# Designs tried in a protein design chat: VHH binders against q9sj74r43to173. Part 11

Target 1, 131 residues: q9sj74r43to173
Amino acid sequence: QQASIAWTYHPHNATLDLCFFGTFISPSGWVGWGINPDSPAQMTGSRVLIAFPDPNSGQLILLPYVLDSSVKLQKGPLLSRPLDLVRLSSSSASLYGGKMATIRNGASVQIYASVKLSSNNTKIHHVWNRG
Short names: E, the ipSAE of ESMFold2; O, the ipSAE of OpenDDE; V2, 0.75 times the mean of E and O plus 0.25 times the DockQ between their complexes.

## First folded at step 4 (VHH)

Design n6 (framework vhh_7xy4_2)
Fold by ESMFold2-Fast, scan of step 4:
Structure n6 (fold): chain B 131 residues (1-131), chain A 125 residues (1-125)
Amino acid sequence: as target 1 above (131 residues)
Amino acid sequence: QLQLVESGGGLVQPGGSLRLSCAASGFTFSSYAMAWVRQPHGKGLEYIATISGSGGSTYYSDSVKGRFTISRDNAKNTLYLQMNSLKPEDTAMYYCAREDSSGFTEVIELPFDYKGQGTQVTVSS
């Protein structure tokens, strides 16, 4: 399929390590993955990691976002900032991300993230999209 | 071949105690982390506690920390949950689960390969 997710669970600290596999719809497109604590299977409201090409170098950049109605993906100074590990928290989980790798000559991307699971929820609803 | 059989549930008064057991067979018990999860009537699964294959590491949900203790006896292929200071909100079907620490899915649930038939715990007067 065009997207899949691999995971490894560390039960002693309730941490879930994930590797999201996504395929770009075009060479100039983007791929995003994340979790939505409030509304399952929707990008709006999600804590996401988005991979997209730098318009100057063409090299892929991975940036964290909290998506809402006011968020716009921009080609500007944001694309040149260093990518830091970001903790994106919800009542049921905290998302950490910071790594990616391209595969199949840039046609696909692997996004690595860690999720700290809350003790009262055994299900994590993840979301993904591309454009 | 693989089998998990829970026992030890029952009716208890608030403040009481119960000890649950899970007898495992059909796999190398000491090679797998094990968990207890519960499901209140009409609700989803709730994670309770996890123990590593060696028994050296444990993790608990905040709702049961200080009240429940997970343990295992690898020589007997048995998982335990000691439940103290039971509350009405602990009323649920309790399941023993074997954990596979990796997988592929579009919906991520607390990762476990298999869960047994369960044992009912009811806390009421």
Scores: ipSAE 0.012, ipTM 0.232, lowest interface PAE 9.0, mean pLDDT 68

Design n7 (framework vhh_7xy4_2)
Fold by ESMFold2-Fast, scan of step 4:
Structure n7 (fold): chain B 131 residues (1-131), chain A 123 residues (1-123)
Amino acid sequence: as target 1 above (131 residues)
Amino acid sequence: QLQLVESGGGLVQPGGSLRLSCAASGFTFSSYAMAWVRQPHGKGLEYIATISGSGGSTYYSDSVKGRFTISRDNAKNTLYLQMNSLKPEDTAMYYCARETSGYEVIELPFDYKGQGTQVTVSS
């Protein structure tokens, strides 16, 4: 439940810059944040950024995924309980405005993303989870 | 009850400086990101700056980068906006806003709760 979000909207180009602040529940756990462009407030169909430690180096990795309708996000370490996820294609990366970054400080993590909003709708539904 | 009270606005000449303050009450201030937004007369709301709950991260609109600095004092439940090199186009009513946390719907423009503080930049 340790999570918050900061955001900045650029009306000039309809871009929303986001920073998600989360906390890992274990040293080998994951933290994810994303948006669902198609359905309100649902994990399924969301374009998510998942931060997790590389099991070999411990280095924090940030990867984009699309959650399909057959997948349920599970609590626990991502790589010890792999999710049936699909990585974003190059074209889908434009959903995030081409910018994604992560910073770790102990058990806390910051996920940065840039989202291009539809000119017809500036309302977005975001989701987050951890395991 | 959530309360935000803005102050520090006024009339200033181009190139001048002002520092805005926002006194917050009715919630755990340090647990929420905070923002400044503005509305010029007869125009829509424009985002200015955001600061994380801890103060460790800040974000700015392109129109104010390098000129404005957002900061907070969590011990005093107060948000600040230091405005330097003010321009006539910075003339607006400035509002303090509390950002969302967790799993939520984000709506634009920001949900601001205070009456605002007027900034007028004129020769």
Scores: ipSAE 0.006, ipTM 0.132, lowest interface PAE 11.7, mean pLDDT 66

Design n8 (framework vhh_8emy_2)
Fold by ESMFold2-Fast, scan of step 4:
Structure n8 (fold): chain B 131 residues (1-131), chain A 123 residues (1-123)
Amino acid sequence: as target 1 above (131 residues)
Amino acid sequence: QVQLQESGGGLVQPGSSLRLSCAASGFTFSSYAMHWVRQAPGKGPEWVSSISGSGGSTNYATSVKGRFSISRDNPSKTLYLQMNSLRPEDSAVYYCARETSGYEVIELPFDYRGQGTQVTVSS
């Protein structure tokens, strides 16, 4: 399984609790998960969480971003500006099936997040990518 | 219920400009991406432009890029299309459409459109 997601929606406060499971394809790569509340199923405009290892320490870093037309993901080290308007209430990342000190091709990451949705929606559409 | 009402079309000469408006009601306007779609007589619909709910992201069909600008005013719940350097091939009925909240990438991403506004570019 290259990626999977488990989620629970809480209608009383319009909150989506989720757990995303992804797999790295490179020890210097990244794994991203997000939701696009404006234009579902498109990368541009998505509110994303990007996980990548620090090249020097090997520690997993998790950063929130909004992907717009001026911001593009690259295969090398990621240099992007985090945006505080992402509607994420809490998040964390854990390494599964590997060790935090070394991330290899095929190593897995599990991202936990709680997302507050602005409108009630019977369908949940997410996006993910890796590089 | 969900309502979209386009306006601003008309008969203009090539090289002219027009600004189309779409008034939205019945939903939280700022939560949805919006689209402009056009349809010429006897042709299928052609996607023209899109804008995210916040207005931070815009996209354009190659045929209109550099000539058209999409924008929105969320407080007034209005979508706009500024059309410059109009050409005869831009003649069509223009529709605004709300993006579908649960579509797949391969399908058209809007679930509702208004009655349309006619644009005719002719000498």
Scores: ipSAE 0.000, ipTM 0.082, lowest interface PAE 16.6, mean pLDDT 65

Design n9 (framework vhh_7nfr_2)
Fold by ESMFold2-Fast, scan of step 4:
Structure n9 (fold): chain B 131 residues (1-131), chain A 123 residues (1-123)
Amino acid sequence: as target 1 above (131 residues)
Amino acid sequence: QVQLQESGGGLVQPGGSLRLSCAASGFTFSSYAMSWVRQAPGEGREWVSSISGSGGSTYYADSVKGRFTIARDNVKNTLYLLMDSLKSDDTAVYYCARETSGYEVIELPFDYWGQGTQVTVSS
């Protein structure tokens, strides 16, 4: 119930449409979902979409990141900080076209994304977290 | 006090070009990676491009790669986005954003944002 994911595969263009549903820990927190082409169940190396509130307007912002393996997790947050943004692509998958639904009841977000699968299959290695 | 101020937006025809500028003040500009983020009508914000503090590394969203060029002038504390071959899908408010620096973990991806500049691509 904390997080769920639904997907639809489109074989004619090898595209996977995703809807990720997540809940915030706090009103000023973040929720992230992404794919890791190399290492299942690790955030470092992932291509992620992160949703967080705009500090000026309070509206949700959805931005893509690549998590750099050169940085380490600290005691507080559970997500490695990216040093630089890079192209959202890999040999097995690319992430593009992220879109977001409005927060429901102030505690939840739905993230919509499309993933291009280079091997024309529906198997992906995905990760999520929140802070 | 950190300030980011965009300029250069406007109305252009499909296939046209625009140059956006972001004047930065209140911090050591060359020490921070900078980004352009856009928000189209009725949609959420989308990352467009980033440039490292030195200007040695640039990154682009697939939707703009080959059409847009990000650049910076660390002497003048100014960030640029050179937009070529504009499409109706590029219609959005474009924001200049400073990437959070000095942290080893993600807490807030961008710590300061500009006011935004409107780009409208219409015939």
Scores: ipSAE 0.000, ipTM 0.166, lowest interface PAE 13.4, mean pLDDT 68

## First folded at step 5 (VHH; framework vhh_7mjh_2)

Design p1 (at its last look DockQ between E and O 0.01; V2 from the best seeds 0.00; counts 0 for: pae E 17.1 > 2, placed apart)
Fold by ESMFold2, look of step 5:
Structure p1 (fold): chain B 131 residues (1-131), chain A 124 residues (1-124)
Amino acid sequence: as target 1 above (131 residues)
Amino acid sequence: EVQLVESGGGLVQPGGSLRLSCAASGFTFSSYAMSWVRQAPGKGLEWIGRIYTSGSTSYNPSLKSLVTISRDNSKNTLYLQMNSLRAEDTATYYCARETVSGSTEVIELPFDYWGQGTTVTVSS
C-alpha cells in the first residue's frame, strides 16, 4: 500500500529511532503507524501514532493511542490512553512541502518517533493503515 | 540537555498525603504542557493527568478525586499532590513533557521526555 519505514536501533540506551513514510487519501483522512509488542502484525493491541488534520484549522496533529476492540480508526481526533508499554522519547509529523503544505489526497507525511524499548527485544512487529 | 527530575517519593501510611515535584531544565518550561504518569509494580503505565500552559488541567477519571496537578513556572517545577493514599497507589511516578502543537491543545499529546521516576510506597 505504498508505505515505507526507515529505522535505527541504538542498543546502548535501548532506543529505536524511526521515520514512517505514508500518504493521505483525503483532506479529512488519517495516516497511522504503530507497533504491537504482544502479537505480530495485528491492529488490536497496537500502540499507534495517528496523523490527521485538526477539524477546525487543518493543522497536522499527531497523537498516540492504544488500539483495542472498542477503539476505531476514524476521521478526526480519537480518545484513548497513552502508549503504555514503552516510553515515547519524542515524536513529530510533517508534510512534504514544508509548513504551508495542506493535507489532501496524495499528500505525503513523515511520522518520526523515538521510543525507549524494554530490554533486549529488538524484533518489533509494526502495523500501518490509512483512511 | 532536557532534564526532568522527580522527587518527594517515599513511604507513606494509608490515608496519608504526599506532594511530588518535578524539576525541569534545558527548555522553556512555561511553553509546554506536562503530564504525570505512574507504573505500579508489574503493571503497565497509567496516565494520571495533564496541565496545559494555560494552567488548565485534565485528569484520568479513575484518579480525579485523588490528585491535583499544579505548576510554578517561576521555579520551572511541576507538582503532583496526592491525598487519601491507598496501597494500590504504590508505584513509580514519572513526569513527562508533551510535545508542543502550536497554540492548539490536543488530547493525549505524545510525550518526548520523561524523568527517571520517584517511588511512592503506601504501607502500614
Scores: ipSAE 0.000, ipTM 0.103, lowest interface PAE 17.1, mean pLDDT 70
Fold by OpenDDE, look of step 5:
Structure p1 (fold): chain B 131 residues (1-131), chain A 124 residues (1-124)
Amino acid sequence: as target 1 above (131 residues)
Amino acid sequence: EVQLVESGGGLVQPGGSLRLSCAASGFTFSSYAMSWVRQAPGKGLEWIGRIYTSGSTSYNPSLKSLVTISRDNSKNTLYLQMNSLRAEDTATYYCARETVSGSTEVIELPFDYWGQGTTVTVSS
């Protein structure tokens, strides 16, 4: 997938600012980015932020999800919940072009996140996907 | 002992170019992905880009200046070519060693070993 990420680390307070750059493949699609605290190459276990259009307004929405084994096994619906395990201090999303931009195939989305790291854990595994 | 020593910094005019070098020692250089990062005065450590063991590269899409990262494994040296420099590129530039697993498709953001940095000042 054609995606990229930028980051800025602040050593004085161990804060990592992240900006993920992704693209939608449809007007009703989604773009997800997250961190997996357990392994580098697995979506399962990841704490993700998913950007998608509001079904009522069409505006960009960003919601947090934990992709645990129950999601993978389809034991229940995917429900949004806080990402406490990754110390997410803030998050937001925007489309390239600003608030007047519309979600379409090829539309660029930026997902911003600030994560508080521990002093001894400076290794972050991130994952992304879209649909 | 793992060592990373940056060089090549200095004063350049806006629009100018500069190539930084990072001399690595104390480890098998060819086995590690390497990154460049920078820190402007009063700002955080900003990731510039990475070069994998394969030679493939990834760059910060927020960068306005043109950068190219390369490596010479025979010399244990990492390079950062910067073109069209602007005042905003003024910073101390560091090379950083990543984990061996950093060559995977899913990117790891490690803070392993860093050099002492080389300072770049862009000013007319």
Scores: ipSAE 0.713, ipTM 0.885, lowest interface PAE 0.5, mean pLDDT 91
ESMFold2 (binder alone), look of step 5: mean pLDDT 79; pTM 0.786

Design p3 (at its last look DockQ between E and O 0.01; V2 from the best seeds 0.00; counts 0 for: pae E 17.0 > 2, placed apart)
Fold by OpenDDE, look of step 5:
Structure p3 (fold): chain B 131 residues (1-131), chain A 124 residues (1-124)
Amino acid sequence: as target 1 above (131 residues)
Amino acid sequence: EVQLVESGGGLVQPGGSLRLSCAASGFTFSSYAMSWVRQAPGKGLEWIGRIYTSGSTSYNPSLKSLVTISRDNSKNTLYLQMNSLRAEDTATYYCAREDSSGSTVTIELPFDYWGQGTTVTVSS
């Protein structure tokens, strides 16, 4: 998949600012990015942010999910449990060209997030997918 | 003793180019992925890019300037070529050794070893 991520780390508070770059494959599709505390290659178990168009307005929506056997939608920051190593908070998502840009096939999306790292957590496994 | 020593920094004019070097010693350089990171005054540590043991590279897509990372394993040296430099590229640049051969799906922080950094100032 054609995706990339940029990061800026703030040592003073162990905060990692992230920007994930993805692209939609259809106007009604979705793009997801997240962290998997257990496996670097599996969507299952990940705490993810998923961007998709609002079926009513067509505007970009960004929602957090815990992807497991019982997928849960959350409206607040995601916590990596039972190991409290990572706290994931979303800041925003935008299309290239701004929030008013049209979601189309090939449209670029940026997902912004901040991760609070624990002192003993030196590895972050991130995953992404789209549909 | 693992050592990383950056060099090549200095004052350059906007639009200029600069190549930074990182001399590695005290470990098998060819066995490690290497990254470049920079820190502008008052800002955080910004990841620039990585070069894997295979020689493949990955870059921060947010970078406005053109950068190329390369390595010469025979010289234990890592390079950062920067073109079309802007004032915003003013920072201390660090080379860093990653804990493994590197992966596109893993961010490892902090790096095992960092150099002392080399300062780049872009100003007219």
Scores: ipSAE 0.577, ipTM 0.829, lowest interface PAE 0.5, mean pLDDT 85
Fold by ESMFold2, look of step 5:
Structure p3 (fold): chain B 131 residues (1-131), chain A 124 residues (1-124)
Amino acid sequence: as target 1 above (131 residues)
Amino acid sequence: EVQLVESGGGLVQPGGSLRLSCAASGFTFSSYAMSWVRQAPGKGLEWIGRIYTSGSTSYNPSLKSLVTISRDNSKNTLYLQMNSLRAEDTATYYCAREDSSGSTVTIELPFDYWGQGTTVTVSS
């Protein structure tokens, strides 16, 4: 499973800018990247960004989630829990090929995020998966 | 430092009304859209509504008839008026600042600061 991440940390405003590089494995699939401040090696409880196709238009959607057993992928607001270690300042996703690109097996996606860290924690563990 | 402090929670009878307040400090309150969010025990977060810097509001359609959001920029205070409360409105209620520093308009972004919450219990 070939994925990579690039990042820059800005200490003056405690902001981490990053880009996660991944690929879809189906036209109805998903690609997710996130942080788990409670359990760095686990997806459950993670604050994730999930890229997937809008079921009506097929356009790329990127939405934030807190993962648990009840979370379903759908278009709508998803909110961070209070007192989260990591705060998302901005995010976006793009496919290789711009506005004309479609989600399909092997389509490359970049997930961009700016994350504001708390003043007392500089260690970030990330998780990722696809389906 | 940014602080949001909710107050006004408590026990209320079904059919009753309650007004929650959120005192804001450490930022220019009038420059930010603000939201209310609630979490019932053992449940996920539910967005209630938003008030823009203009005073315009947008609500969760399921809750629109029960709630009114307002703000007083001279007092740095956000309000949530709730009427005709039901047992299912039992929850912890949070105020949240919408992140005005986001650079992307293609998705919804999470809120960047939250209060600690105030608990509302609706029971007889």
Scores: ipSAE 0.000, ipTM 0.098, lowest interface PAE 17.0, mean pLDDT 69
ESMFold2 (binder alone), look of step 5: mean pLDDT 79; pTM 0.783

## First folded at step 7 (VHH; framework vhh_7mjh_2)

Design r1 (at its last look DockQ between E and O 0.35; V2 from the best seeds 0.00; counts 0 for: pae E 11.2 > 2, framework grips)
Fold by ESMFold2, look of step 7:
Structure r1 (fold): chain B 131 residues (1-131), chain A 124 residues (1-124)
Amino acid sequence: as target 1 above (131 residues)
Amino acid sequence: EVQLVESGGGLVQPGGSLRLSCAASGFTFSSYAMSWVRQAPGKGLEWIGRIYTSGSTSYNPSLKSLVTISRDNSKNTLYLQMNSLRAEDTATYYCAREDSSGSTEVYELTFDYWGQGTTVTVSS
């Protein structure tokens, strides 16, 4: 899978600005990126930003989620409802919702986010997937 | 033993161009994604871009118009072409080997080997 992250770290605020580059598998699919600040590298419990077509308007939207058994990330349409838009945080890191770039030729997506790290913890477990 | 050696830095006029090289040895270069990272004096680390094993690239959007990354796997060499240089591009430039060549369910943002850096100064 072809994915990448661009980043800039600001030591004064302990803030990491990120741009995640991904691609959709299909026009009705989804692409998600996020962090798991509380667990070692896994998807469950992650704080994620998910890009997908709004089922009402068909326009791409970016919404925040905390992944659990009620948020089903699979190959195919996103079945779960989004959480309210709030700053996602934990004891070790805070994830801010970012902006997304337009899809180029219908497949590419850029997700912009900021992560504020707590204390001296500069290592972040990133997760990403698509369906 | 893994070695990464940057070269090609120096003094350049504003608006000028410069090509940096990174000579790699001690590992199978063609099996690793590679990145360029820079650090301006008194500032944090800034990721410039990545080149995958396939030869495709991804760039920091703020730098995309100024830089081109390429690789020559037959020479174990990574390149950074910089154009239209400005004073703010003054920095030490590092090449780095990534700990993964592809996407995974989990991806750590880490580099396991770094070069010593080459300094680029953009001044009149």
Scores: ipSAE 0.000, ipTM 0.267, lowest interface PAE 11.2, mean pLDDT 68
Fold by OpenDDE, look of step 7:
Structure r1 (fold): chain B 131 residues (1-131), chain A 124 residues (1-124)
Amino acid sequence: as target 1 above (131 residues)
Amino acid sequence: EVQLVESGGGLVQPGGSLRLSCAASGFTFSSYAMSWVRQAPGKGLEWIGRIYTSGSTSYNPSLKSLVTISRDNSKNTLYLQMNSLRAEDTATYYCAREDSSGSTEVYELTFDYWGQGTTVTVSS
């Protein structure tokens, strides 16, 4: 099953509402979606939201990350920080099946985000990955 | 020059069906995924669905109406079949070209070209 993005753009306030649909490939895996403010889109340089299980509770966690050129997408050394360049107004994540669902191979995750775009931004570089 | 021209819009009664077309030119149509997007009066632009180069489709799960996206690469045409139309389906419908790439790990999606739109009005 392929990842997908649903979206609604509101011209009156230049807000882009997004719902990314992804799938975990392991109980300790991660699923990430983001926007690269540069072209072409790639993980490096992107501002991403990464969903992964809490190591203690197993509950779904969603955190923001700035993937600079020097940053490799690794759960361990990667430190969450507020997004820059991408104006994130809100975000959340949920598993298909709700709060009782468990992260496992094949588990579906939805990442919601609202992003404020510049008024003349007509091209969005979406990026997503998983591991 | 890349061009996308939507057609097929019009007035339809609730419960009716309508098929929209999007004629593509100026690029290798078969090499690109395509999306349908709509904008209802006073509302935002809403993504409807996508068809990949493989012919596989993906749809906005928030859609209440039954929609089917298809493509005919031999005609460079994208289609949107809508059934059981409701008043809230009233909108201008656009086709958009997706410049996408992906690997086993990294995926990219951009929307680079749009049509002028075709208007659908669902009213009794």
Scores: ipSAE 0.375, ipTM 0.702, lowest interface PAE 0.8, mean pLDDT 88
ESMFold2 (binder alone), look of step 7: mean pLDDT 81; pTM 0.801

Design r2 (at its last look DockQ between E and O 0.14; V2 from the best seeds 0.00; counts 0 for: pae E 14.2 > 2, framework grips, placed apart)
Fold by ESMFold2, look of step 7:
Structure r2 (fold): chain B 131 residues (1-131), chain A 124 residues (1-124)
Amino acid sequence: as target 1 above (131 residues)
Amino acid sequence: EVQLVESGGGLVQPGGSLRLSCAASGFTFSSYAMSWVRQAPGKGLEWIGRIYTSGSTSYNPSLKSLVTISRDNSKNTLYLQMNSLRAEDTATYYCAREDSSGSTEVIELTFDYWGQGTTVTVSS
């Protein structure tokens, strides 16, 4: 499975600008990127942005979550539940082919985020997955 | 200390071409995959592409026809050739060192990896 990430860190304001590139594997699937403040290998406890189709309209939605074994995707934004160690300043997602593109197996998605880190950590662990 | 210095930005007319350079020092350049990233004012950053240690490349599909990434390991220099530039290509362009281990689970952040980039303005 192919995934790419690019980033720029701005130490003056502790801001990480990020672009994650991934692909969907089904028309009802999801693609997620996030950080785990505790461990690089574990998805549980991660703060993630998940791109998925709105079940009613089919349009691309990007929502923030804190993952656990019971997390459920929501149709609306969950912006009142910010990342514990970081602050999401902005986020967006785009699908290759613009507004006319459809989510399907192999469809390419880019997830953009600007995140203010709560400390000047020298290392931050990222995770990603899809389903 | 690791240092990446972008250069070659400036004002370019629509339809024009520009080559950006990234001079690397303080690490074994040939051992790392490298990327170009850009950020337009008021927008998030956009990944342009990467070049692996093998010389193979991978590009953002929306930009593939406009850009070519190359490297000269003897000069520790990464290049971005841009052609047929449009007003939408106005941005600050950054080079970045990637984790060449192939892992997507760990990113090492240091304060020595940030830069001011080089600004490209496409205007008639």
Scores: ipSAE 0.000, ipTM 0.155, lowest interface PAE 14.2, mean pLDDT 67
Fold by OpenDDE, look of step 7:
Structure r2 (fold): chain B 131 residues (1-131), chain A 124 residues (1-124)
Amino acid sequence: as target 1 above (131 residues)
Amino acid sequence: EVQLVESGGGLVQPGGSLRLSCAASGFTFSSYAMSWVRQAPGKGLEWIGRIYTSGSTSYNPSLKSLVTISRDNSKNTLYLQMNSLRAEDTATYYCAREDSSGSTEVIELTFDYWGQGTTVTVSS
């Protein structure tokens, strides 16, 4: 279960640039990264970006989700909505191998995000999961 | 009192190697994951890598230089071995204590303590 996060924080504008590296476990799977504004970090309560294949084209889709305490991370019942509490300025996802790559077990995905932080925020609870 | 003290920085020529150390005290070192972070002049804080309590490591894949993070729990010391250093590796390097050892399903990347940093200058 390989996953990692690379990040760069820019103090001058309090911007956090990050790249989450994950791996799909199935052609219909999902990979998610996010930030939980609460501690301890967990998926529940997090604001996440989830990467998954378009059911029609198989192309990689990245959508934002707010995982409230009452929401369990499920691909079906989850409805995408803009993130709150996490100031996401930009995001994208790519598969290793480019646009011609296919989502499959073992397919590597990179989720990029830029987050505007408060000037004095020094603790970020990164979370991730996959299914 | 939790303390982290980096050392080993200095001037090194391109292509050279350097080993940084981070001496930890005031807490059970072996119970915490540790990270290295650097800040180049005029640049942001860049995460280098981490070592978990298990000894497993994770690195920033954007790094061009070869880095290896290790730890000696018996000495409460964190290490950063850097090889094939380049000018762009010039930075102040910090060790940071993570407030979690991580999880198999959740990556938690937070830092509650930092060292004062040690400066590395790569120049011919």
Scores: ipSAE 0.430, ipTM 0.738, lowest interface PAE 0.7, mean pLDDT 89
ESMFold2 (binder alone), look of step 7: mean pLDDT 80; pTM 0.795

